# VHH binders against Integrator complex subunit 15 (IntS15): the designs that were tried, part 16

Target 1, 373 residues: Integrator complex subunit 15 (IntS15), of Drosophila melanogaster (Fruit fly) (q9vpf9)
Amino acid sequence: MSMSIDSNKLLLRKGDMKLDNYPTCAVEALTRLETLIASRNKQNMVMQIISEFIFLERTPKDGDVRKSQALPISQMNLFQEFQLIIALIEYFSRPGRDATRNAIFLSLFGSHLTPQRSKLLSRLISTAVSGSVAPLLSSAGTWMQQVGCKTPLSLEVAQNIVSDFISYSRKTPEQLKQLPMVGPHFAANFMVAVADLYLNEQRSPTLNPPPDALLDTITEWMMENPTLCQASQQPLVLPAGAIAMPFTTPLAGLLRWVVLAPLVSNRSAYSNLHLSLLRALQQLVSSGESTALPSQDLMQIVKSLQSYCARLAESKTDPQADAAYQKCMERFAQAVQIALSSNCITNQIQLLCLLESLPPHKLMKIVIEAHKK
Key: E = the ipSAE of ESMFold2; O = the ipSAE of OpenDDE; V2 = 0.75 times the mean of E and O plus 0.25 times the DockQ between their complexes.

## First folded at step 4 (VHH)

Design m07 (from m01 with Q1E Q5V S21F G35A Y37L E44R F47W T50L G65D Y79S V92I Y94F; framework vhh_4orz_3; at its last look DockQ between E and O 0.13; V2 from the best seeds 0.00; counts 0 for: pae E 10.4 > 2, unsure alone 64.7 < 65, grease 25.1 > 24.2, SAP .691 > .668, placed apart)
Fold by ESMFold2-Fast, scan of step 4:
Structure m07 (fold): chain B 373 residues (1-373), chain A 120 residues (1-120)
Amino acid sequence: as target 1 above (373 residues)
Amino acid sequence: EVQLVESGGGLVQAGGSLRLFCAASGLTFSTYAMAWLRQAPGKRREWVALIDSGGSTYYADSVKDRFTISRDNAKNTVSLQMNSLKPEDTAIYFCAKTYYDFWSGYSDYWGQGTQVTVSS
């Protein structure tokens, strides 16, 4: 049997790898995974090699060995974690097939990520951002798309980038200025993740708001790289076992965040971000981009505003007199005007009907009337 | 602005000793792990030594038992005592506040380094 033969091959080579020579055994393991990852029948062997020789993991003991009942515990000290980060950066910087490296990255940091591996992943990505390690950032961007850009895993990565580069900065960090050039797929998926992270935070105004430096960084990215707002950069072919998640554009995510921002914040940094998004949308539309801003995403903004207006009605507040709602509608009307002018919006009649269901706004009324036919 | 300033490098004969210093400013020094890295001409950066916020020390195999890292939180200083120096230790030595900044030749948290040259 294939499994028996593979186990014998692993045992024959195990004597050549010694944990005392870390990180050499991790480097050798990564090289061996290039052959094993291509075989669907070898996934258990791949996971065992990763756990034992790369992350130095052991099953917790409770007086009896129960591998299937407990999450593995990392035996790595801080210096070994360092050595692994360096080894991974060097491995992912080697010439080779993107599909293979992306498959290995997903196997290292898949959906059942332990706290120890999650911490290492965050440190690895921050190191790659700092060092402009393009191949690793490409694999990380692909990983975010494969696990889902709005899932807790991707949000944690995004939050750690904010913490490491933005939270202690008063202006756009130098390391991040080049990120759209070095790792466009990662930068795009990072923007989807932070927009969702802080959109949810904005529903709880007592929580910490996003730093101005974050909004300024994204604004600069959009002004210099408007094409970064296009559809999320999914790899053409996903690795075996990867989950295909619904794709979202950074433009759709960022616009939803910025349009709804006045409901919880009056900061001028949001206005600057909004203007950069309108400029990017106009450029994409002018270049014939048919999917720049899908009608489904515009309809989700309508639903959020309808929910807000329902809450205003409970407090007997007139939406036409509510400053926050008026500012949301002004930003939304500007985006809708550009999107509808593209003639690429599907379900335009349904979208216009939903927009009319919102409490009246002068600019939005003009936009609706201009496109009714 | 975080600033790290390295000093103490120089020319020394094989078997000799040097002590490197790193003066840190603009950060809460005692809460960060501090590290020494080196880069030889035409080669990539490599980690040499780390001291964490609790005082635990870690060393690369190539320098273990020869180098000693230490910190003084009152003076915001990290030091590297280098004994039994070899020609292979010739490199520019850099101080870093955390390994997150390992590759940050583009970061204002990274000093110019201090040159160490070991003659045969």
Scores: ipSAE 0.000, ipTM 0.202, lowest interface PAE 17.7, mean pLDDT 77
Fold by ESMFold2, look of step 6:
Structure m07 (fold): chain B 373 residues (1-373), chain A 120 residues (1-120)
Amino acid sequence: as target 1 above (373 residues)
Amino acid sequence: EVQLVESGGGLVQAGGSLRLFCAASGLTFSTYAMAWLRQAPGKRREWVALIDSGGSTYYADSVKDRFTISRDNAKNTVSLQMNSLKPEDTAIYFCAKTYYDFWSGYSDYWGQGTQVTVSS
């Protein structure tokens, strides 16, 4: 009656007997997807199986023409969502090839992600963090790199973790503190994401510091795990025909935190984080990594400092006498010195010109003069 | 079936510029991240530039500030503007669909490539 693709679909539908047997059809679908993902021209079939049998979605019916352009409609209740989360944790915990797990994870959560799927993804990852489910967290780390750590999808996951473990009493903080050991790639990518959420004028018109407990957690991670910033540099385990997206380190975003923090906070954790970042930067620079601090990220810091100095000028305050500004520049100069000494910054001339536009600081002036001819 | 076709390559003197184009059929560009890769003679294929579905761009260090990737989702094309070309940029350049989404086989990831040769 139909092609072999329709036969595989029919076999999966025969496993969906009754509502009380959910999530059985989802588990069977996951098993069948491993075979289907390897074949050509099966994207539509795979997406249909995922939508119908795993996420229990339907397309608006043809008789409702007002809804013919609507997104898929979820029929999943809260108990079925919990059942699916447990089934996915069990599936990803199975022995098997990392490339297969990553392909399945990306197929479930890689594109055309409905709001319900995005919410479920956030809950799945939060549960895996609580349970220290290393294989799932490894796939989640790969996922964050492939979709981009700063995209809305990744930021929603990061915000959910901050909400669950830091802002509310839903989960215990000890489980979050163990994340670098059980999922180092995910922890590194999570740091990229949260670094983008706070002390970032591209995201908010005001400099909003991270919650104190988040800052303390990340500072402890960096102190106790010296190679954590390098975790994303490991090759991704993907199927042979796949292209790995470039990695992103958390160094630039966290440097922005510690450099701008004196404008909004006096917490000593920023000093400890700054020292940990300098050590991580020095090690990466000495190993030949030339993209540790991209010049565009450093220029963003300069722009934030320029805005602050403009406000000081309106209140007739001398930036050279402003303790917060001087502390920002001290931290900034120390990081720039390391980056310039190894010649690892692109667009160095433009960066030096921008740095000279800032009100003078003794150490920064020395750094600039040492690298201008 | 998805097909990717590169064009715009050629011979150029060092310091010159070229613009590469990639056209796709059977693919909705707007939902995928797209990439340019290159393979120099005797070398492995390496990543050059990426543009995600939201328009954010990423570059290899060797080409940053010289190359610009862009996309036109209405025309289903991706472009690579290459300025200040060096002999080291000599390679076959490939357009690719990234792993951001589900993909269904080896041949769906690369086109046939376009040769860029930078003299002197």
Scores: ipSAE 0.005, ipTM 0.394, lowest interface PAE 10.4, mean pLDDT 79
Fold by OpenDDE, look of step 6:
Structure m07 (fold): chain B 373 residues (1-373), chain A 120 residues (1-120)
Amino acid sequence: as target 1 above (373 residues)
Amino acid sequence: EVQLVESGGGLVQAGGSLRLFCAASGLTFSTYAMAWLRQAPGKRREWVALIDSGGSTYYADSVKDRFTISRDNAKNTVSLQMNSLKPEDTAIYFCAKTYYDFWSGYSDYWGQGTQVTVSS
């Protein structure tokens, strides 16, 4: 008597889940999502299950969660949040399909998160880093790419990692040092985010350098793994039919760091990082991959330098005599030369024109002339 | 209710430029990614450009280096500067409020669209 396990009966109706046993109901919900997530037509149900059974949010009665401007309010307490983090780590550590795992992660932490979910996400990822939870970090890397590495959410995650592992630690924890090996995609996307946080005049009127320990960590990553920046270019593992978002490389942001660093710091780590970046750029040339350096990001560097030169002018200082400016331009010219040779810069003409607006630098002039058609 | 109103479309010769505008209302504009979509005759709707809430921009390969998306959060507007237009750019262009979904990407709500015609 072959018990035909009527696979149809496990269609666990929303009504079969009990909220009275947390986090068991959350784990059960996650398991149920595995079957639901594969269906395009069940996204609303997925979101409802997540809201109600995982995050314990009150669902607005009006059926279209997507149209509701009101952010659902979670009823989770701090202990429940902790339980959820542990449950999620355990869940993502289980054997399963990467596409399904990534889809679930993205469904849990979409681009529009409540402040509570956002905080939980940051804590989850920090915990995953501390525990070297590779599958979860892989999903987090995918998530950062999909939602955008420079979005407020991604930046918040990055900031929390910096706070947890750099700011509150005398020494960089080994777990963070190993992050490129444990989760290379996440590490690369993390670098995109952290690069955006520092030495960025779009975020702060002052050029704020990264913490020394962070700089050292990033430099070490780049020195030990020159291909780490390419990890962001790996194809995303998503369900069939899902849309993969474009990748962002950390190269432009890190280049901004090294180019602008002479204005605020004399640390040798920036020189090492610069060397590593040049090597990374050279490797990209060999791979034939285009668009590793958006022109807009490079133009931002130029604008910062323009601003600096304007200040020099106000002080009646000749930029040619300013050692910091010269060092900035030297580093910038070397990188631009390699990047232009590899044709990995978008809108090259516009960039070249903008570079010409800067006080002349011998090497930069050579680079501009060589590529100005 | 979310409203998106596109403007700026028209007839232009190949090599010419157009700037599209979208005015958004009924939403917290600064918290959403915005996108431009287009649909050519007989073709599927495709995304053209996206600007996320953080200001990062993304472009389809077909329009890369020619189109520029920008946003003004103070005015609740998103713009698309289109340069070096080609006949293949002929389409109805839609402004879209976006949310991330792994099935649909950044597509949620879009306006009525504005016609862009590029003549050879």
Scores: ipSAE 0.041, ipTM 0.524, lowest interface PAE 4.1, mean pLDDT 87
ESMFold2 (binder alone), look of step 6: mean pLDDT 79; pTM 0.805

Design m08 (from m04 with Q1E Q3K Q5V A14P A40T E44Q E46D F47L T50D Y58K A60G A74T; framework vhh_7sr4_2)
Fold by ESMFold2-Fast, scan of step 4:
Parts: sequence; structure tokens; C-alpha cells
Structure m08 (fold): chain B 373 residues (1-373), chain A 122 residues (1-122)
Amino acid sequence: as target 1 above (373 residues)
Amino acid sequence: EVKLVESGGGLVQPGGSLRLSCAASGLTFSTYAMGWYRQTPGKQRDLVADIDSGGSTKYGDSVKGRFTISRDNTKNTVYLQMNSLKPEDTAVYYCAKTYYDFWSGYSPSDYWGQGTQVTVSS
């Protein structure tokens, strides 16, 4: 995507940077981006510098129609990829403004994420988790919120973290136990991503079910850090003109996962996670925090259950007699009771109306009646 | 203040092709997943195709192999190339920011365009 005017501007500035001096040219490029990123009219130049001097990408050759359909390909070998990861860790560990680091991180991995950059991002984040690199994890958390925690980009990052630390690497969960303290925003957004990843496993036929160690790790996070679910609600440190993507709170995402889990699994680890979420919700409600579990997210759980019941009806199965549905409704009714007891739920009448549209459940009926006027 | 403006709809004969465009403003387009939905009178909107910020695509079963979704982040535009059109494809087509919900079979959206009519008839 080289425009003649932008190419001329880059050429005039290339004298001091040479690609054969890798990773020195990447470090120099990162430093130059600090000045350039503040200017809106230089965004194309920022992207060209990143592509050329940081990721060593080349655009497909002119006149090659097969290659012109592909995203830019990186010329980095495995050693250069390792050098880049080290350089990025060193760069993001430097003292500086959070807004600048976040803007640079978003520019590196935001809008033009190739399969190679995606792999590098996952390796970079895994390395940052292992090394407890707090500033980098903070930027990664902000990036996940900006691109959306439930998008394929965030789900791939979450899947690779699970693979690296829990499933395939046989690494100790201790590296993850510290994550809420080192990178609370990343931990919070990771929980949203992993909940959606495993709830919607059927969209990824090669994905294994969640390991018990993952569920246990998240349960421990919630038990030890009840306010972790508020981390993703803090104002984002965004560059001028950027808009944060709407997000599901970590508590809402995890709650939806554990409420719907009986439809695909009967594992006891989900019951432990559910209890930790009820405890966290109760503590947040007692502290006057109404934003941890919005009515919109509760209504989304209702819609998921309505869709499940509709599919059961198509197969001529009675939802009220379905054991999985009964367990889902039991968990959901407990969470709804705590949430409504806050007296801070917006659109409460609409929520109650939607809950009444679900096939009747004894505990949910009691909850609905208790909150009607 | 998000605005989505669709264009490219019209009348076409069975077997024909149309290309729909959706121009977005008031959002950081490159970071959002975008989708096309369609609605026939008296029915709810259903997902035709979506594309995430990384370019990964998903299609409704009835359009797989016939329709192609793509995006141009420099123009803040998402496209739907419709080939081998059938009378059953007749609907109002809507552009939206999308979050695919597997359990609902419907992606909730808080921002919709005004729609563009596609009519497939002889």
C-alpha cells in the first residue's frame, strides 16, 4: 500500500535506517513513532515504517495478480522474530506515557494483522506473561478492548495463552496466578475472550474442551481478586479520534459461560467457578457497583436460553423436563437475584418481561415475583 | 454518532450479480467486525456474512459459495459481492457492526444502516 508521495517522504528519512541492521532499525523505528503517532496526517507513514522496519514486510510484486490478493508477507527468519520480541519487551518496559505505548501497540497489531503478526503477537504476550512485563500486558489489555474481546483476533490470543501455559506445554499455572496483579486489564479481557472461546467451541471443531486447570485458575483469580471484573471498565487511554469498541464485562462474560455450560458439560469445575462469580457479584453489589453486570448482558443470556429452548422444541423435547436447562436456570436465577437486589439495574421492567418469556423454573419464578411492584 | 450507508441494491434476473457497499463513519472502522444481514417482510433479520478486523469471514448456509464479503479499511467500506442470485435472495440488505452469538443464531447489533433493496425476478 505504498503511495508515491508517502514513498518519497520515507525515502528522504531512510538515510539513517538500514534493514540489514536488524533489530536496530526496529528499535529506531519505535522511537520515531513516538513523535509521528501524535499527527493524524502521518498515519500512512506510521504504517509504512511499521511494515518495512519493524516487521520486514514486503508488498506483493506489481503485476502478480495471485500475490496481489495476499496481505504483505514478512521476510523475518525465526532468529529475527526472537530479536523483535526482545526489542518490543525492552521498548514497552521503558518509562513513558501510557497513551503513547497503547497507540504504538494498536498501530503494530491493530488494523493490518497478518497471520505472521498474529503469531508474533501471541508469542510476545506469552513471553510478557512469563516475564511479568506489566506495561506490555497493560497495552495488550487495551488492544483487546479496542479490537473487541470476543473477536477472532482476541480469541486466538486467548487460545494460544491456554495452549502455552495449561494444555500443551505442561507449564505450571503459577505463571498465570500472578497475572491479575501484574496485568489486571489483560487478565480481565482474557477472561472475556476465553469464556466466549469455549462457550462457542462448536465454531472451532479443532478446539479441545477447556482444561480443568483453566477453570481452577480463573476461580482462584476471582476468589483472590473480586474487583478484577472492574479492571476492563476503567477509561481507555486512547489516541485522539479513536473510539473504544463496546465490551462485555468480565463478570458478565464468565457468568454467561457458567450459566450455559451445563448445555455442553457436567464438569464440577464449572460449579466452583459459578460460586466464585456469585461471591464476586455479591461483593460488588454490596459496594454499590451497578456497572459490573449490566441489564443488557443479562438479557443476552435470556436470548441464548430462548434459542436453546427453540431448538429443543424443534426436536419435540420439553425444555422444562431437560436436566441441562434446569441447571442453567438454577445458576442464572441465583445471579439475577443478587443483581436485582442492587436496585441499580436499568430497564428492570424489560428484563423481567424477558425472563418471564423463558419456560418456567421454580427459583426464577420466585426471583421474578420478588422484584415486581 | 455512527452512520452506516448502504448502496448497490436493485432489480436483477435470476443468475445475475450485484455488489453491495456499506460506507461507515463515526467509528474506528478497522477495529470492528462488520456484517451483512437481510430481512424479508414478516421475518426477523438473518446473518448473510460477517468479516472481522483481521479479515476472517463467516457465511450463512444459504449463501456459501455464492456471496463474498470483503472490506477496505482505507475507505471505511465493507462490500458484499453477490453471484448466482436466486429469487429467495430477494430481501432488504442491512449493514451492521456484528457480534456473532452462536446460541442465538443472530448477531446482536446496536448500529444498523437504513437498508438497500435487492429484488431477484424475471
Scores: ipSAE 0.000, ipTM 0.189, lowest interface PAE 16.4, mean pLDDT 76

Design m09 (framework vhh_3k1k_2)
Fold by ESMFold2-Fast, scan of step 4:
Structure m09 (fold): chain B 373 residues (1-373), chain A 124 residues (1-124)
Amino acid sequence: as target 1 above (373 residues)
Amino acid sequence: QVQLVESGGALVQPGGSLRLSCAASGFTFSTYAMRWYRQAPGKEREWVAGISGSGGSTSYEDSVKGRFTISRDDARNTVYLQMNSLKPEDTAVYYCAKTYYDFWSGYSPEFDYWGQGTQVTVSS
């Protein structure tokens, strides 16, 4: 009933007109949201009204509504945003069940974000990274998986982390060095997102080239925490009723990135990252685990190389392109050799046929012939 | 053969404005992402702005965001960089670059096709 929903919204209105009551009223609303999530009756409309109250949002008037502003309008000032960020950090740091925290996070920051909630989410996550707020980063990592690690939402989170911690840093910041320990699933999902951010022009605007500090940070993470590359196989505590979304492993995403990097860059930071990925892949193979690098991801790398070769054939004006291609194939052949040695690659015959369709490369020919048996 | 020709560079006072142009030939202009880079004396070449092949997506380096605008005219095979509120720190040779649209067109200029550059000097 509309009247019940309206009455609930009125009940939560304590802080809207009283600056000195915010963020206390938001904390009260979070507690009510927690109670509702724990109930057997999923009242999605009531939960949405509670979240709108927490962000001080109002329904737009007819004259305010545009195609680009179909979502509720936030009334928060900058100070109230800061107060809410602190309140959320304190709330998520309370003792409790991971499933409950994750459900609250998904309720607040689902796929239908206003511009104001999006900005607040970015600031909240950056503050959590700076303060090593493990429970909040855990919920953020779960949220990225639930909404999809390669979606615009997750790519924006990744871009903001690069902007906030890496773009202006000469060395890997201490907070980022600790991130795999503090929030391993967030770190893993960040790596999936950032690899996609810098690989796919179709999904993201053209950006600054990735800083060496970003590549060095990921290299350090992989060298110190090789199991991080299998994050998609690690259990996540999801809220009751949530379905885990499929996502690419960090190993698969990062490998595609470093294999294709020579086509546009010859930086030593990529070579260091490549070696760390080969080491991680070898450790997985040696331990009998092999699901981190599926044949479909290897086939996608082949398609990218085929597209590049087609572009070269059209232009034929870049004499350095052959050298770049040879470096790509060298890195790719090394990874393929380790992957095929696992005897766990599905559709191996199809993969080998696709690899043979690429322009000749000495090491790749040796690898292909060794595995035709 | 791919050819990119930059123009529009000049000496301007701080706070002034300039519009740079890059005329392209030898390829299907409308299908490629285009970028502007700059190189100050004694410094490495720096990415400034990018525009997708469709023109629907643009991106900028933080130091120029809000001051510079990249645009394209596919009928004229030209990409533009409108520079407003120029600062002495913007003094550099400005280059345009063609990228492979099927791949990371903002990733690195090393194997992109680029022009000879146009000098912008901001001084009193």
Scores: ipSAE 0.000, ipTM 0.156, lowest interface PAE 15.8, mean pLDDT 76

Design m10 (framework vhh_7qbe_3)
Fold by ESMFold2-Fast, scan of step 4:
Structure m10 (fold): chain B 373 residues (1-373), chain A 121 residues (1-121)
Amino acid sequence: as target 1 above (373 residues)
Amino acid sequence: QLQLVESGGGLVQAGGSLRLSCTASGFTYAMGWFRQGPGKEREFVASISGSGGSTYYADSVKGRFTISRDNAKNTLYLQMNSLKSEDTAVYYCAKTYYDFWSGYSPEFDYWGKGTRVTVSS
């Protein structure tokens, strides 16, 4: 009978690994994680110790920090970070089971991220985007869903992609044009995250539009890939016993962009994005998806419009402001009509009551009246 | 503002059984049980994934304790059989903020107030 590696034996063996072998010793540690995951071993502590070794982490020795609540401290230098990124790209590019790859990714970059692991994750994902490393991007997409697409972890990844590919570009970068084909799940979840960063009063007191290149990129993605919003709804490939977190589509966040855009921007790309979102919504509804547009997200759009309408009602001497509001309501009414006609809205009565509180708009009034009964 | 409320503790004779419950004010992902005996440090007892499909146990309780959950009721259970005097402890229900996978060591950020279990011999 072969003795399985238990937590105590692994702790002893950790001392036998030589830092002089880095990153070879990290690759060996990755194969140990793969073995544990593939054999359905649920040795959580063992897997955590292996991941700490891969990132050259030590336990906190600050007397003011509780060990059970503290994140490990990384001892990795810049050269070792680059070596690990290369090793991870090579490792994830090898033939293997998707469930195992996703479990390894989640084990390495789950919620216990140190600031250094988080920075390395962002660099790893940007490198994978540049190199079109499909298996790694697939695991990253799964990771974003599992940790939540609008959490600080996913937002940091999204911000890094914007920083690396968008911030210094005047048009859609070539590396990003292929992303929906190479990593559709990652592209969809990236859109959920990045939509939360712009034209969102919850994040900024001013309604900041996205960079032109980002808007153009997302608009092109949606126009060229009509099923992209459905990518997040494909079954997650996870190992036995893992829970799949609720999927979400980028529809609600991007709808907020196109509805609120007339208040801050005259770019024609928003009209193209709006049309592509209506097509995507029709396709999702036709497939029987009941979660295409969460009612709470639509209610947040109503609240933003209510704030603008209150200002407009107090100072009704600006024809341009009225025209902006009319365009907002026209786009919003079209999306609401598709959603309500297809039973993909929860808490419909509350939503209709909130919509009625907005200043009258001809199309929206027709939509509201049609769905009151 | 998630609340965790433990119940089911009490005095039980060695060899007996006891069922602990932990009710959450909302859905939780991974959850676990910890205990702290007299004069001892807090130790891990068992954990369960959000779906209930994956469980992990401390070696000292394997075969005797069973962790389960009812997600419709937002309730976690610990069925304790063949109780020993060494099982005497305050039992704590915990959830991790981000632990949605039982494949790595959980960080339990949200704790209940505990329920006392006393095993007499």
Scores: ipSAE 0.000, ipTM 0.161, lowest interface PAE 11.2, mean pLDDT 77

Design m11 (framework vhh_nb_b201)
Fold by ESMFold2-Fast, scan of step 4:
Structure m11 (fold): chain B 373 residues (1-373), chain A 121 residues (1-121)
Amino acid sequence: as target 1 above (373 residues)
Amino acid sequence: QVQLQESGGGLVQAGGSLRLSCAASGFTFSTYAMGWYRQAPGKEREFVATIDSGGSTYYADSVKGRFTISRDNAKNTVYLQMNSLKPEDTAVYYCAKSYYDFWSGYPEDYWGQGTQVTVSS
């Protein structure tokens, strides 16, 4: 009903905002959001506080852009951006409820970021990785899940981690070796995002191939932390009336990547990653757990291979004679064999039918025949 | 927010034509592949057609030669021209924003609310 004394203090601080008091103002605004975010009817006030007090944004006053399409413009200089990153790291390191931290993180960095907020988010996450800031990485992992791990926003985060820590490294970076222990949810969602980032070369014809250090890092993570591959992704946040998207686990995403990798690369690092995934899958199956590789994800791999074979048919190339296709099918058949041996695969008849629709492969035919009954 | 709004659905007789439109906002339309999917009652969503940022198109075998996908980047709109409609084409048609194209075999970003197409007889 009435504005609180804290809101009046924030208005006073806004009026006096200068380089030397901005971080204090930002932290006070974040603290105020903890109370407001619990009230569903305060969403507009939450967004206003974030825009004005956290990101120092102004809406364009002049121009031909419609109000509904006008993006806020950040007034922050580089030093203020640095101050905000430090303030956010300190804030998210405070004791509190995970749900509150996650809600605030999602409010700061929603599904439709301005370019300025997107750049700041990437810098914030890289700083949190370097500093092993577990609570912030947890919130970042949850954010990736909420916006979707295979969306452009999550892919950009993954690409920036690769650029900042991996691209010029000769071995697994020390900062990343501990990431599965410090931020397991972020590490899991990063693996889903990075697999999808490199899976589709058509998204960016200028995208460099994944460094061997990246493949080696993920291989090491999977060998030492098999629980990472069990995490299921939440469905994407959808418009009202839309149907939910299929889930992808880290194991499923990584498997799709390594199965399709022979189509663009014959590097041994992919073979090492593939073997680590088969080992992780076998360990999960032997323990009675198979949620890491659902039938829907295996069917997605079939669809990708069908698309490839359709293109080969247009080029009058025989998929059965294509060496790359043979290697893809060999890796895929090995994974399918382990998955089907679990007796936990749903829609097994539909999956087998889809597998039979692919151009024949000797090992895959043996696997299909073994599991028809 | 990404928003996709379909229009142009309705009731037509077999052999008729419809043109569906999808108005997009909240993202840089020209840089993304756009697709059309459909879902009949009790069935999974089925791929219909896609058009990438460069204008290259791909169609499901069931609609190839009858349907044409196109885009107008100036209007942030993707279209599906449906000719020689069959009763089997009866479904809710969904517009989708896709980043994953060839390798994914499936759009995984955002969906519109859908528009109903009913072909009689």
Scores: ipSAE 0.000, ipTM 0.143, lowest interface PAE 17.4, mean pLDDT 76

